VH-VL binders against q91z69r481to671. Designs and how they scored, part 26

Target 1, 191 residues: q91z69r481to671
Amino acid sequence: GRRNSHARHQDSGQVIPLIVESCIRFINLYGLQHQGIFRVSGSQVEVNDIKNSFERGENPLSDEQSNHDINSVAGVLKLYFRGLENPLFPKERFTDLISCIRIDNLYERALHIRKLLLTLPRSVLIVMRYLFAFLNHLSQYSDENMMDPYNLAICFGPTLMPVPEIQDQVSCQAHVNEIVKTIIIHHETIF
Key: E = the ipSAE of ESMFold2; O = the ipSAE of OpenDDE; V2 = 0.75 times the mean of E and O plus 0.25 times the DockQ between their complexes.

## First folded at step 11 (VH-VL; framework fv_ifabotuzumab)

Design j1 (at its last look DockQ between E and O 0.06; V2 from the best seeds 0.00; counts 0 for: pae E 15.3 > 2, placed apart)
Fold by ESMFold2, look of step 11:
Structure j1 (fold): chain C 191 residues (1-191), chain A 122 residues (1-122), chain B 107 residues (1-107)
Amino acid sequence: as target 1 above (191 residues)
Amino acid sequence: QVQLVQSGAEVKKPGASVKVSCKASGYTFTGYWMNWVRQAPGQGLEWMGDIYPGSGNTNYAQKFQGRVTMTRDTSISTAYMELSRLRSDDTAVYYCARDEDWLTGSYGMDVWGQGTTVTVSS
Amino acid sequence: DIQMTQSPSFLSASVGDRVTITCRASQGIRDYLAWYQQKPEKAPKRLIYAASTLQSGVPSRFSGSGSGTEFTLTISSLQPEDFATYYCQQYKSYPWTFGQGTKLEIK
């Protein structure tokens, strides 16, 4: 024996779902300069084919020869988060998270958001940090891809922090987008 | 800004032990795996094992099982590798090297120490 | 253990040449592969991770490709500072293993 070890260090020490990691790696490699990424829709057929491959235990994005549309890979990532049984930002925390918009100073808002998020399970925080570090990194190419933190928040807000049905969808959605934008911009403070 | 600074060169006799230190700075020491890799003169790279400083968990290559001990002192952000029952073929440069990913595992070793030369000679 | 075999062990080339170094894994490692460059008396430097992702600050003349069991490092137009030894490394399963190295020399 190895005493204190996982058998496959990378696989067993990693909590990021393969589909999330693979989509983000693909976009980091081929999509950082892609205009309108996450805003422009991909092929629904290709999105579903990629998703179904991951569900079968395959990784269609690992091959250098793969010729996937960037918008379709972005669509797979969004579809993954939309399909979670529990949203990435838990509905139980919705009201508390939204209330942070009342804090005008953005740095203080970020610190308050951090405090709320640090009570979440570590597996959730690891996925959040990975995603938001990527979204912040992507936004640094906004001169080329046109996707600043505001635009990314519009694209991801509904998926990551869905407004509960009982709430006013229009007014709450604007607040969700502002909170998500804050997290993208200040991810280093929050995570 | 991220740095790994290792202890100085050592000359040892066969049968002795050596303990190499690796002091980390510029990042959260307890959140990243630390690897130890050696390189004999004119030879390639050989992974010896790793440690997660946050928990102290270790993994050792089978070749070094029973001779290597990897530890850390989180109060001074320092990792240690001790190799016992030294032989002349343990003469090598020993590197510490950090995994890249702050939270979730590894994409290989993104930051390396400068290396510590250990010479085993009678 | 997953054995990593590099080819060739030695490569002689001129400035401006396109060079290719191959790495083969004894079993599938998906894209869990890194490439390192090592100059004499220096620690290795990571060039590529996830088989094809270029480390920030590494010149774009370096590229990586492959998945599964066969991988390639390519330098599209060799520069004087590229003469070094190159290693592949798998991080799919313990123990982590390196290829034996490819020494790239000036012709």
Scores: ipSAE 0.000, ipTM 0.445, lowest interface PAE 17.0, mean pLDDT 85
Fold by OpenDDE, look of step 11:
Structure j1 (fold): chain C 191 residues (1-191), chain A 122 residues (1-122), chain B 107 residues (1-107)
Amino acid sequence: as target 1 above (191 residues)
Amino acid sequence: QVQLVQSGAEVKKPGASVKVSCKASGYTFTGYWMNWVRQAPGQGLEWMGDIYPGSGNTNYAQKFQGRVTMTRDTSISTAYMELSRLRSDDTAVYYCARDEDWLTGSYGMDVWGQGTTVTVSS
Amino acid sequence: DIQMTQSPSFLSASVGDRVTITCRASQGIRDYLAWYQQKPEKAPKRLIYAASTLQSGVPSRFSGSGSGTEFTLTISSLQPEDFATYYCQQYKSYPWTFGQGTKLEIK
């Protein structure tokens, strides 16, 4: 189906898709301590309802009294990124990003990742910075939600950085997760 | 075709350990959670835990904490479940089952192994 | 933990009958519910997921309904191959839990 292409300017003047901002806002308010968040897909019915609402130009998550399931909201967020015409991490950068796994020192790895990501369009970097700042913040509650940077990378890796079909799916998936984990941990250095 | 093939039947004494294998084929082994479920004779299904082969992360049911270990060898797309300090009530058929959680999320266990019978007797 | 209770535990029916199995959750699980069929000496087979979505390849005589705490599996017209044990399972929160099962026997 059609995806809501409307974006809004943040207070910083940066443009974020409404669906991304709304889902992350909702989770920040009500879901930071939710055990297993992003591990389990949300209610199929509710996820579809929320998605369809956004596609109609609405914001079903704007009500502070909303009783939506956190897993459903999390599912909508993942669904958005999975449904992009071009993955958030472009296929053209896949090989270069994966090569960063050879760098053992995480900080040095982050610096190399930064160099690669700075070649991407400004609009993509704005969304990445917003998302990974959120994921890092979420991981700080891992004692409660059981979602450390590694677990979050497991959940988002296939969605944000899908392995091209020409590549070895088995060996590359683990590397994708490590790269995403590195970005979550070192988001301030990278962005 | 997606398929899970488990190791053969085991007979163990109380206090021993058993390690069951589950070889996956027809899909990206490292991209889907693998569950372990057992069934005692004439009884229902009991979830033991799961593992994400891409990282080795695990979740265990509290009942088996400290006694179960789930591992994997990604080079041969094989998951392992080891249960230690066996007792008679561990006699059951043990299943591996794939969780549909790569792109579409978790919607239960869509592919099952054929099961491995483990008998614990003195 | 979320407890799943099936009803009835045993059910006798004839070919052509309409059969309904219920599953109750101890707390709300939205539509995080799957149904499985298991025949003797065989592994379980998923029939329904997301409470009402039919697994590909499963006959249309099977249907699932419900949300929250009450769920039903319905077989509109029993066929000889449908006599088996059925299980519900929640996947809303760890640990995953199953109902105790419903054995469907031929009358």
Scores: ipSAE 0.520, ipTM 0.846, lowest interface PAE 1.5, mean pLDDT 92
ESMFold2 (binder alone), look of step 11: mean pLDDT 93; pTM 0.951
ESMFold2, look of step 13: ipSAE 0.000; ipTM 0.471
ESMFold2 (binder alone), look of step 13: mean pLDDT 93; pTM 0.951
OpenDDE, look of step 13: ipSAE 0.013; ipTM 0.560

Design j2 (at its last look DockQ between E and O 0.03; V2 from the best seeds 0.00; counts 0 for: pae E 9.5 > 2, placed apart)
Fold by ESMFold2, look of step 11:
Structure j2 (fold): chain C 191 residues (1-191), chain A 122 residues (1-122), chain B 107 residues (1-107)
Amino acid sequence: as target 1 above (191 residues)
Amino acid sequence: QVQLVQSGAEVKKPGASVKVSCKASGYTFTGYWMNWVRQAPGQGLEWMGDIYPGSGNTNYAQKFQGRVTMTRDTSISTAYMELSRLRSDDTAVYYCARDEDYLEGSYGMDVWGQGTTVTVSS
Amino acid sequence: DIQMTQSPSFLSASVGDRVTITCRASQGIRDYLAWYQQKPEKAPKRLIYAASTLQSGVPSRFSGSGSGTEFTLTISSLQPEDFATYYCQQYKSYPWTFGQGTKLEIK
């Protein structure tokens, strides 16, 4: 008989967008020690050139002869997530995720965040797992790159988990940063 | 629309401290790094450090490490720079200056406060 | 620290002149450079960022060029309001650093 097509392709067909995978791979190879990554702006020209190349179906980051500036590659990655029609952390989950701040024990907080994230589509979770594993790995080089989990959360958090218009922007922004920091630190528990 | 308004001029004796305020309006205060830059009389511009108001994280120029403290009060959208153990060569105009759109990264300082003159003399 | 050196430190010119100010970085900064104009008793005003991108509202007689270690601010046909002090600034790496300034005065 016929098999359920969704059951057979669930994991084998789930992919990380090429632009995300390529940026992260490039940074893992050449940028882990790069001071101020994600904090310092990339070259506007280079960011646009890289982005446009990916949109044409090219991979400008695959050539080992490339001289791409790490800040520009980081900028492309941020631009990708900023440009998503629906943010990586959906706005409909915002209130529940932020409420996890009230849990003081960080391991317990991570477990509650995990429960909330498991309600998301698998394709979103795969991207989250990949991104946060990378951010955690990058933060392990903070002695050299100056980007600990807190700094990374400041630089990337607003893009990943935008505060909804109806919420108190000031207090919610601080909570977003803390939640994103928690996910970076405890990504193995969460994903 | 975007505006940074600083506190008034101050006269201090050597060894004292000064705290300059910078009130932001017209934008989301917690989403942009705030720099502090000073200018001694007849001299150029010198970066002192920055603060991210959303978290309070700071980076200080090594020259000022141990003497400068940058803070903020997000409830009134105000950044502060405090410089301790003042010397006569700390006489300068002190500016706050905002980074442009940190979500994409810094492109330098697009909005500056009017400056606060601090005079240190005995 | 990345040192920024401007030349000349002082420049005397007439209205209508073309003026060129040079800024050199002690190490490569790609295009992470901004130019500022400062008039007496006023805060600096950003003219150019990314080495060559003109700030909105800045007259087209201002232009920037360069990459790596050498950068140029050019003012074509000078106007009376252009007499000021000009600073370059790198934002490649901490600490942010400025050139010493170029004071442009009426000849």
Scores: ipSAE 0.010, ipTM 0.603, lowest interface PAE 9.5, mean pLDDT 86
Fold by OpenDDE, look of step 11:
Structure j2 (fold): chain C 191 residues (1-191), chain A 122 residues (1-122), chain B 107 residues (1-107)
Amino acid sequence: as target 1 above (191 residues)
Amino acid sequence: QVQLVQSGAEVKKPGASVKVSCKASGYTFTGYWMNWVRQAPGQGLEWMGDIYPGSGNTNYAQKFQGRVTMTRDTSISTAYMELSRLRSDDTAVYYCARDEDYLEGSYGMDVWGQGTTVTVSS
Amino acid sequence: DIQMTQSPSFLSASVGDRVTITCRASQGIRDYLAWYQQKPEKAPKRLIYAASTLQSGVPSRFSGSGSGTEFTLTISSLQPEDFATYYCQQYKSYPWTFGQGTKLEIK
C-alpha cells in the first residue's frame, strides 16, 4: 500500500491527530480501491470500538495485521470530523468560502479559497492539508473505488463544512460540495 | 494595460483619519485581491492587509486591526484604505498593490500603485 | 508570524559583478516567495515569484532559487540600473511579511 507522505509536517513540527493519521494510513494501505469507500457504512459496533480505543490513547489500527473492516475505519474518520466542537471549516468562513463558487475558473477559485483558508490556525491548516491530500489521492482510484472528487465531496462536505442554520440548506449544500470538490482537486495549490 | 492610480498626498494631525483611494484599470477589478503596503521614510515594506473586491472580504495585519478599514467601490473599480487614530509613526508612503491571482499559480504583488504619502504631524 | 531575514542588509558592488542576496524564513514556506526591486521614490517592482519564476519583462540576469527556508536572488552581471533596494516576501501564510531589505549600492 501507498503511504501518505504528509503525515508529519517537518516545517511546522506539528503532527496530525493520531486518529486521523491512523485511519488515513490504514485506508491508504488497504482501502484505496475499495468500492464506495466513505459512502458505505461500516459496522457501528466496530466504529465505536475503534473510536473508543483512540479515546483511550490507543492505536487499534497500528498493526498491519489488523482485520478491521475498511468501511468501519472510514466511518471512524468521518465520525472524528463530525464530532469536532468546531467544524474543520469554521462557520465564520462559510459565507466567504461559498462566495468563491461564483469564480468559474477552478484554478482561480482555488487561489481565492487558499487566501481564505490561510487565515485559519496553523493547526487546522495542517489537518486540512493532510486530509485533502489523502482525498485527492483516493480520488485517483475512482475507476476502482467509484469515488471521484465530487463523490468524496458529497460524503465529506456536510461533515467538514456544515451549512449554518440561517442559510438555505439545499442550495448551500450544493455549493459546499463544489467548494470541497475544488479543494480536493486543487489541494496542492491551496495548501 | 493594468494600472493602479492612487489619491494624492495627505497631511493629517495626530488623532485624525486618512482615507487613501486606489483606482484600478485594465483588468477585472473584482477578480483580484488588492493589498495595502506602507513604507515609512527610510524603512522597509510593511503589509497592512488585503481585500477581495468581489466579496469585500478583508484580511488585516494584527498591528492595524481596529484602526484600518479596507473597502471598495466596484462600480468605479476603486479600493479604499482608511487608517484612523493617526500618530506620527503612521507617516509613510502607502501603496495599493494587486495580487497576482489568475492562472499563474502564484501570489505576490505584480502591479503597484504609485504610492500615497501620508504625513502625520502636529 | 513568519519572519523573513535578508542578508546582507547592505551590499556594495560594481557593474559586471555577480551578486547574491539571501532570504531566510523562520518557517518552511515552500516556494511561496517573491522578490521585489525598489528604486528611490518609486514603487516596488516584482522580479521573481514562486521563488524562481522570472516576472515577465525582467532581464534574464535576474534569477531566484531556493525552497523551504532559504532563498537566493542572483544578479549574474550587474547593470547600472540594478542598483536599488531588494525585498523578499513570503505569501505562505498571513500575515504577508517582507524581509528588511537589501540595499545594493555602487562601489
Scores: ipSAE 0.018, ipTM 0.578, lowest interface PAE 6.8, mean pLDDT 90
ESMFold2 (binder alone), look of step 11: mean pLDDT 93; pTM 0.951

Design j3 (at its last look DockQ between E and O 0.03; V2 from the best seeds 0.00; counts 0 for: pae E 10.1 > 2, placed apart)
Fold by OpenDDE, look of step 11:
Structure j3 (fold): chain C 191 residues (1-191), chain A 122 residues (1-122), chain B 107 residues (1-107)
Amino acid sequence: as target 1 above (191 residues)
Amino acid sequence: QVQLVQSGAEVKKPGASVKVSCKASGYTFTGYWMNWVRQAPGQGLEWMGDIYPGSGNTNYAQKFQGRVTMTRDTSISTAYMELSRLRSDDTAVYYCARDEDWLTGSYGMDVWGQGTTVTVSS
Amino acid sequence: DIQMTQSPSFLSASVGDRVTITCRASQGIRDYLAWYQQKPEKAPKRLIYAASTLQSGVPSRFSGSGSGTEFTLTISSLQPEDFATYYCQQYRSYPWTFGQGTKLEIK
């Protein structure tokens, strides 16, 4: 059958941050069917504890017997991307990416998005591929977790692709969500 | 330290079965796909299949379908590969190798066992 | 199945030489390619993944490039410990497949 990813990166030298790999691994193992994942906030205290642990060089999610709440782990993952000095989707690509919304055919849109993303550093692309493959996989459980690609895009859009201050926040946010949705759906084409 | 330790060399007769073990340590065993790759003497590497210890899901190369069974014991972080109806051309070094699912970045097989020599002779 | 074809199968070189090994996929595999080094009676060792990402601990003289169907492993300045057999491997689609290998020997 098709491979179902639950892998957790623990090796040194990988370009995927440990916190990202660990959170995604944990969610893959325990949270794929969790209703409202990434929409429901976890414990702020627990989120901070997990975050701080990673910042100390630890991996609080490495133990299979971990009792961490899924919503807290999900919160940590979102918080990581939100806290990046430079958003995962650079602001320099914002206008071009948004312009892809004019392409009605999703597959064609994905191809154009791909072309734009290929201009980004390899390290960023690797993280994107990792994340969006996960999000796509997660969306396959939408009957259980209620998180289809659109819902996931709503949750991650503002975090991954913040609307620049000079732009219309309302109209652009809708477009951001559509772009992120497209990437989730067509991640194999794009990456 | 991440490590895979395999069982010792095996000598089998044609028609018999062999079961090779691979004990993992230094990482969450259930969180990584485990591959099995073999190498006949003087030949290249051949992928046999993989198993996800977390679920027990397997993928087998078509060549080995019906003859290979991959299992795991999560309580002792050990993967097993059983090959039945052995023939002379099954003589090879068999490796277990950890890798990541392509859905999570596809980084290939980063940790390998030391290999298990299986000799099939009449 | 995706066939991986390496070239050359055998290569003789001297210490200090620049060495290039190529791998061709029968169909597009994007960057889902890894390179392995194997020394006699030892297990393979991953050198490169994602076509061009260097494994931690691997000397910088190793590099990978390519995408789609054509890939290259380069050793900028060959060292004595680099004489080994090298394999490419695709993990784009099942079954995973390896190149036939390139044996790098000392001239």
Scores: ipSAE 0.016, ipTM 0.555, lowest interface PAE 7.0, mean pLDDT 90
Fold by ESMFold2, look of step 11:
Structure j3 (fold): chain C 191 residues (1-191), chain A 122 residues (1-122), chain B 107 residues (1-107)
Amino acid sequence: as target 1 above (191 residues)
Amino acid sequence: QVQLVQSGAEVKKPGASVKVSCKASGYTFTGYWMNWVRQAPGQGLEWMGDIYPGSGNTNYAQKFQGRVTMTRDTSISTAYMELSRLRSDDTAVYYCARDEDWLTGSYGMDVWGQGTTVTVSS
Amino acid sequence: DIQMTQSPSFLSASVGDRVTITCRASQGIRDYLAWYQQKPEKAPKRLIYAASTLQSGVPSRFSGSGSGTEFTLTISSLQPEDFATYYCQQYRSYPWTFGQGTKLEIK
């Protein structure tokens, strides 16, 4: 075999998965005013084509002249997080995170969420920071895209922070959405 | 097995309010957006708004903003639509209709209630 | 708002006929289009979504095509149970909007 120090540093040095970074960059450039982003389904064919291209080591979103559908790019991002073997918010932290809803003062709630999240691997925290900064930024266009922090939490909550099987799914889902909403709004305090 | 069952017909005078209920069964009520669509006699379909029962968040068509309120009671898997300051041109059949779940995304409305006739006369 | 226009508004046909209904969007909606069938005194029933994907349980004589601004619903061999009103609907952007309908009646 062959050893390649440059190749190993590049494949170990990127902490934001290319597919995540590329989707978010594309939406920042072309999709901030797109009504219903993350709620409306993308074209299934286009979503699968984009995902498969990334799996082949290509980046179909890098061309500035590309005419990809915003809903399909959003769908790829959601599909990526849904497909993680370990959810972005690990199930073993679920009870502790949900307990933060009992903290009425939102600044203090954010500080408690931060303390819980700091126990996670740094690579996970970097992805969280990137994602939630983007979701906050997107929500600032809610008068045009209709996607405020509540709507975004509904769309992402189940994917990012799945309710463990032992818990009551219905009652916990509203709490999950509230925690995710809190993180979107207060991302600078948390990260 | 998935069903949406709506409340019965209503007759109202102009200026009154009406509240239509839509009871869901056979699926996880809090995981699907619920739409309200109306159809005036001999006319087409008109979208009024939607609600996400898990959070209570709503989106209303601009035409109905200020007159419509969509709510739900998750303990009995029931969505509600209330329309106030009724006019004769609000005479219609009112439908509740769900989207696919959020994970698969919206592809239109896959399950509809049987409809509730609201008549506004005089 | 995206306006949806169907043609024709009324269609008379015989059992066994091939029937085509068209739907035009006022701006591009890619493939974010559904078709519904509504019989008298009944709620609409979704037939097709994503412009061309047949709903499970819908007979294969129904098909949809098109993208962008022009769409068609085709019934390849009309059956007695197909006499109904048909609606297209876009779901690309709020508010969701429907075509005015096409009433298909027996000749």
Scores: ipSAE 0.006, ipTM 0.615, lowest interface PAE 10.1, mean pLDDT 87
ESMFold2 (binder alone), look of step 11: mean pLDDT 93; pTM 0.952

Design j4 (at its last look DockQ between E and O 0.04; V2 from the best seeds 0.00; counts 0 for: pae O 11.6 > 2, placed apart)
Fold by OpenDDE, look of step 11:
Structure j4 (fold): chain C 191 residues (1-191), chain A 122 residues (1-122), chain B 107 residues (1-107)
Amino acid sequence: as target 1 above (191 residues)
Amino acid sequence: QVQLVQSGAEVKKPGASVKVSCKASGYTFTGYWMNWVRQAPGQGLEWMGDIYPGSGNTNYAQKFQGRVTMTRDTSISTAYMELSRLRSDDTAVYYCARDYDYLTGSYGMDVWGQGTTVTVSS
Amino acid sequence: DIQMTQSPSFLSASVGDRVTITCRASQGIRDYLAWYQQKPEKAPKRLIYAASTLQSGVPSRFSGSGSGTEFTLTISSLQPEDFATYYCQQYKSYPWTFGQGTKLEIK
């Protein structure tokens, strides 16, 4: 799997990777009401161009006058997380996180998830907090963009919390989606 | 309480540089964009640029490009704005103001520093 | 750049009056508009963001409306402390731009 060179930004002392910050800012400005955001594929050419630009140390999204397609920018963001050497949700926490699905009360579930996530490096937590705050905010426009927390969880679940090979992919994916959904909804409690 | 405290008044000669500081407290410094806005005497508000302390990413108004440099020190939650090649029309009150809460998604400058008066005179 | 034009530039009113300030954008900015109040020798204070969302702690007599290119700030019943200069600001696209301001003074 192609390791995303952007992972290096987390180690350079940068709290939020530029690509994450830029994509999220861009989407917040121009894409909150975009129907099917993160579900609709962007231009592969444009996604690659944007990605490559970031890899060169540039910020192609800094110019608010840019005519980049929202779906492409969304694609870049997903691609970044997918390309991380270590998934945002470490595989070592997978079983514990999935076990939280047994908790029916979502608030209590969130508290348990919080406890598990607090064991992660601060740098990871900061990125998580940033991302899920964004996703929650995005979900508030679900009437317009058709992306409620569940739909967003479907889109990001496999990317952020990939199911380990030794696990049942089908059953675990459903649980992953629920966990991610819970985090989106209760991000303030968790982070 | 969320606060932005700016450095004191400056008097500079034309051609000189000025560096204004803005110390943030009461919130996660790295999670909010920091804007710089100036106001000439009796005039309106003018946006100069912003910086995201979490990454150091900056956006400058074209008017100030090449003369303005925005930086931050995350260890002390302080943002800096340096303006070089000063001229008389740079005389103004300079404000730092936070923007864009990544936690809430709110926009606009909700917290402002007290302002720093910069006077450029021969 | 997106130009923001406020009207009027000056407004005289009395305590208790209903006051309306308009802000026009040169292009569509959706609801990415904020209103600020500035008193003499003080920093601006955000009153409204997202065109119509009232800032926490701001009196309910303040309200904002509009979307796209036309926006309005309304003070339903002017209070003595409301005499100040008001600015609109778009945050749709860089560079951020402000209206020229509306000075509200006592009649």
Scores: ipSAE 0.005, ipTM 0.540, lowest interface PAE 11.6, mean pLDDT 90
Fold by ESMFold2, look of step 11:
Structure j4 (fold): chain C 191 residues (1-191), chain A 122 residues (1-122), chain B 107 residues (1-107)
Amino acid sequence: as target 1 above (191 residues)
Amino acid sequence: QVQLVQSGAEVKKPGASVKVSCKASGYTFTGYWMNWVRQAPGQGLEWMGDIYPGSGNTNYAQKFQGRVTMTRDTSISTAYMELSRLRSDDTAVYYCARDYDYLTGSYGMDVWGQGTTVTVSS
Amino acid sequence: DIQMTQSPSFLSASVGDRVTITCRASQGIRDYLAWYQQKPEKAPKRLIYAASTLQSGVPSRFSGSGSGTEFTLTISSLQPEDFATYYCQQYKSYPWTFGQGTKLEIK
């Protein structure tokens, strides 16, 4: 029906969630130079309105004449990943992913990260590839938007790769950010 | 419960440096941006820059580029702001101020330190 | 940089008065605006964020309104503890900037 998931997933027909695709396309069109993107909160009203529209099956970001604030669209994207029942980087892979910081050579580190990520479902990898290609592209504008790979990793690290409750939250934070930064920078090697 | 406690007042000569500390308690220090804001006598508030204590990443206002260094020590939940090559118009109260969680967004500065008076005079 | 201009710079009022302070941004900031209260010899305290959302624990006599380039802070019935300096601040774009302040004095 109108609310159902797609019935099948095929290699060539794999799907990025509409809300993710729509937010990223909007930011690519209008927001690459927007200062502090992902750091500054979106308008609470606008973030909620956009989220509610997607929940109703609408795409409020498809309008050619829409005037949505970039911080609000970024906020919707962050909210989507924060709200996943299963984080994009599953907690079950946390220890293995974090252990990659022991690899000093960044290219070799990227190859080990790739090996670990290939154990994830193909649908998850497709979302990762799309997101990290976008984050890398956004970081190319860091002279203007102030969001280099370090800042973007801070913004998305805890949301995308949450520290399991069993682990020390504080001591793991820098490791999470370093791995996410590595993935942003070396996304073409990893994906 | 959430609290920011800053180091005491400083008197400095022009050309010197000052390092102000800001000790955080009651929250996860590494999960929130820390801003530094100053206020000259009888004047308004001026943003100097920020640091993310989790990684040490910084952003500085262009006016202070090359003179300011913001650092932190996560083992004691303390942020630092060092301003070099001081001049008389750097006389001000210096505040640290916490943003909301960067991932949930910033809504301005919700918790402020008590301020540190820095006086620069010959 | 986004400049923030407050009006008036000084305001004299009596206990019980309704007080309105305005803040203007040099470019549109939607609702990315906070209001702060600063009492003498003390750090600022955030009263309002997102232009109109009251910080938990702030008395209901405080309210904020506005969007885009013009914003107001209203105190519906001034109390003795409300005599302070009030600042608006935009957090739309770096660098973060504040209004010059409005000093609210007892008449």
Scores: ipSAE 0.006, ipTM 0.594, lowest interface PAE 11.3, mean pLDDT 86
ESMFold2 (binder alone), look of step 11: mean pLDDT 93; pTM 0.953

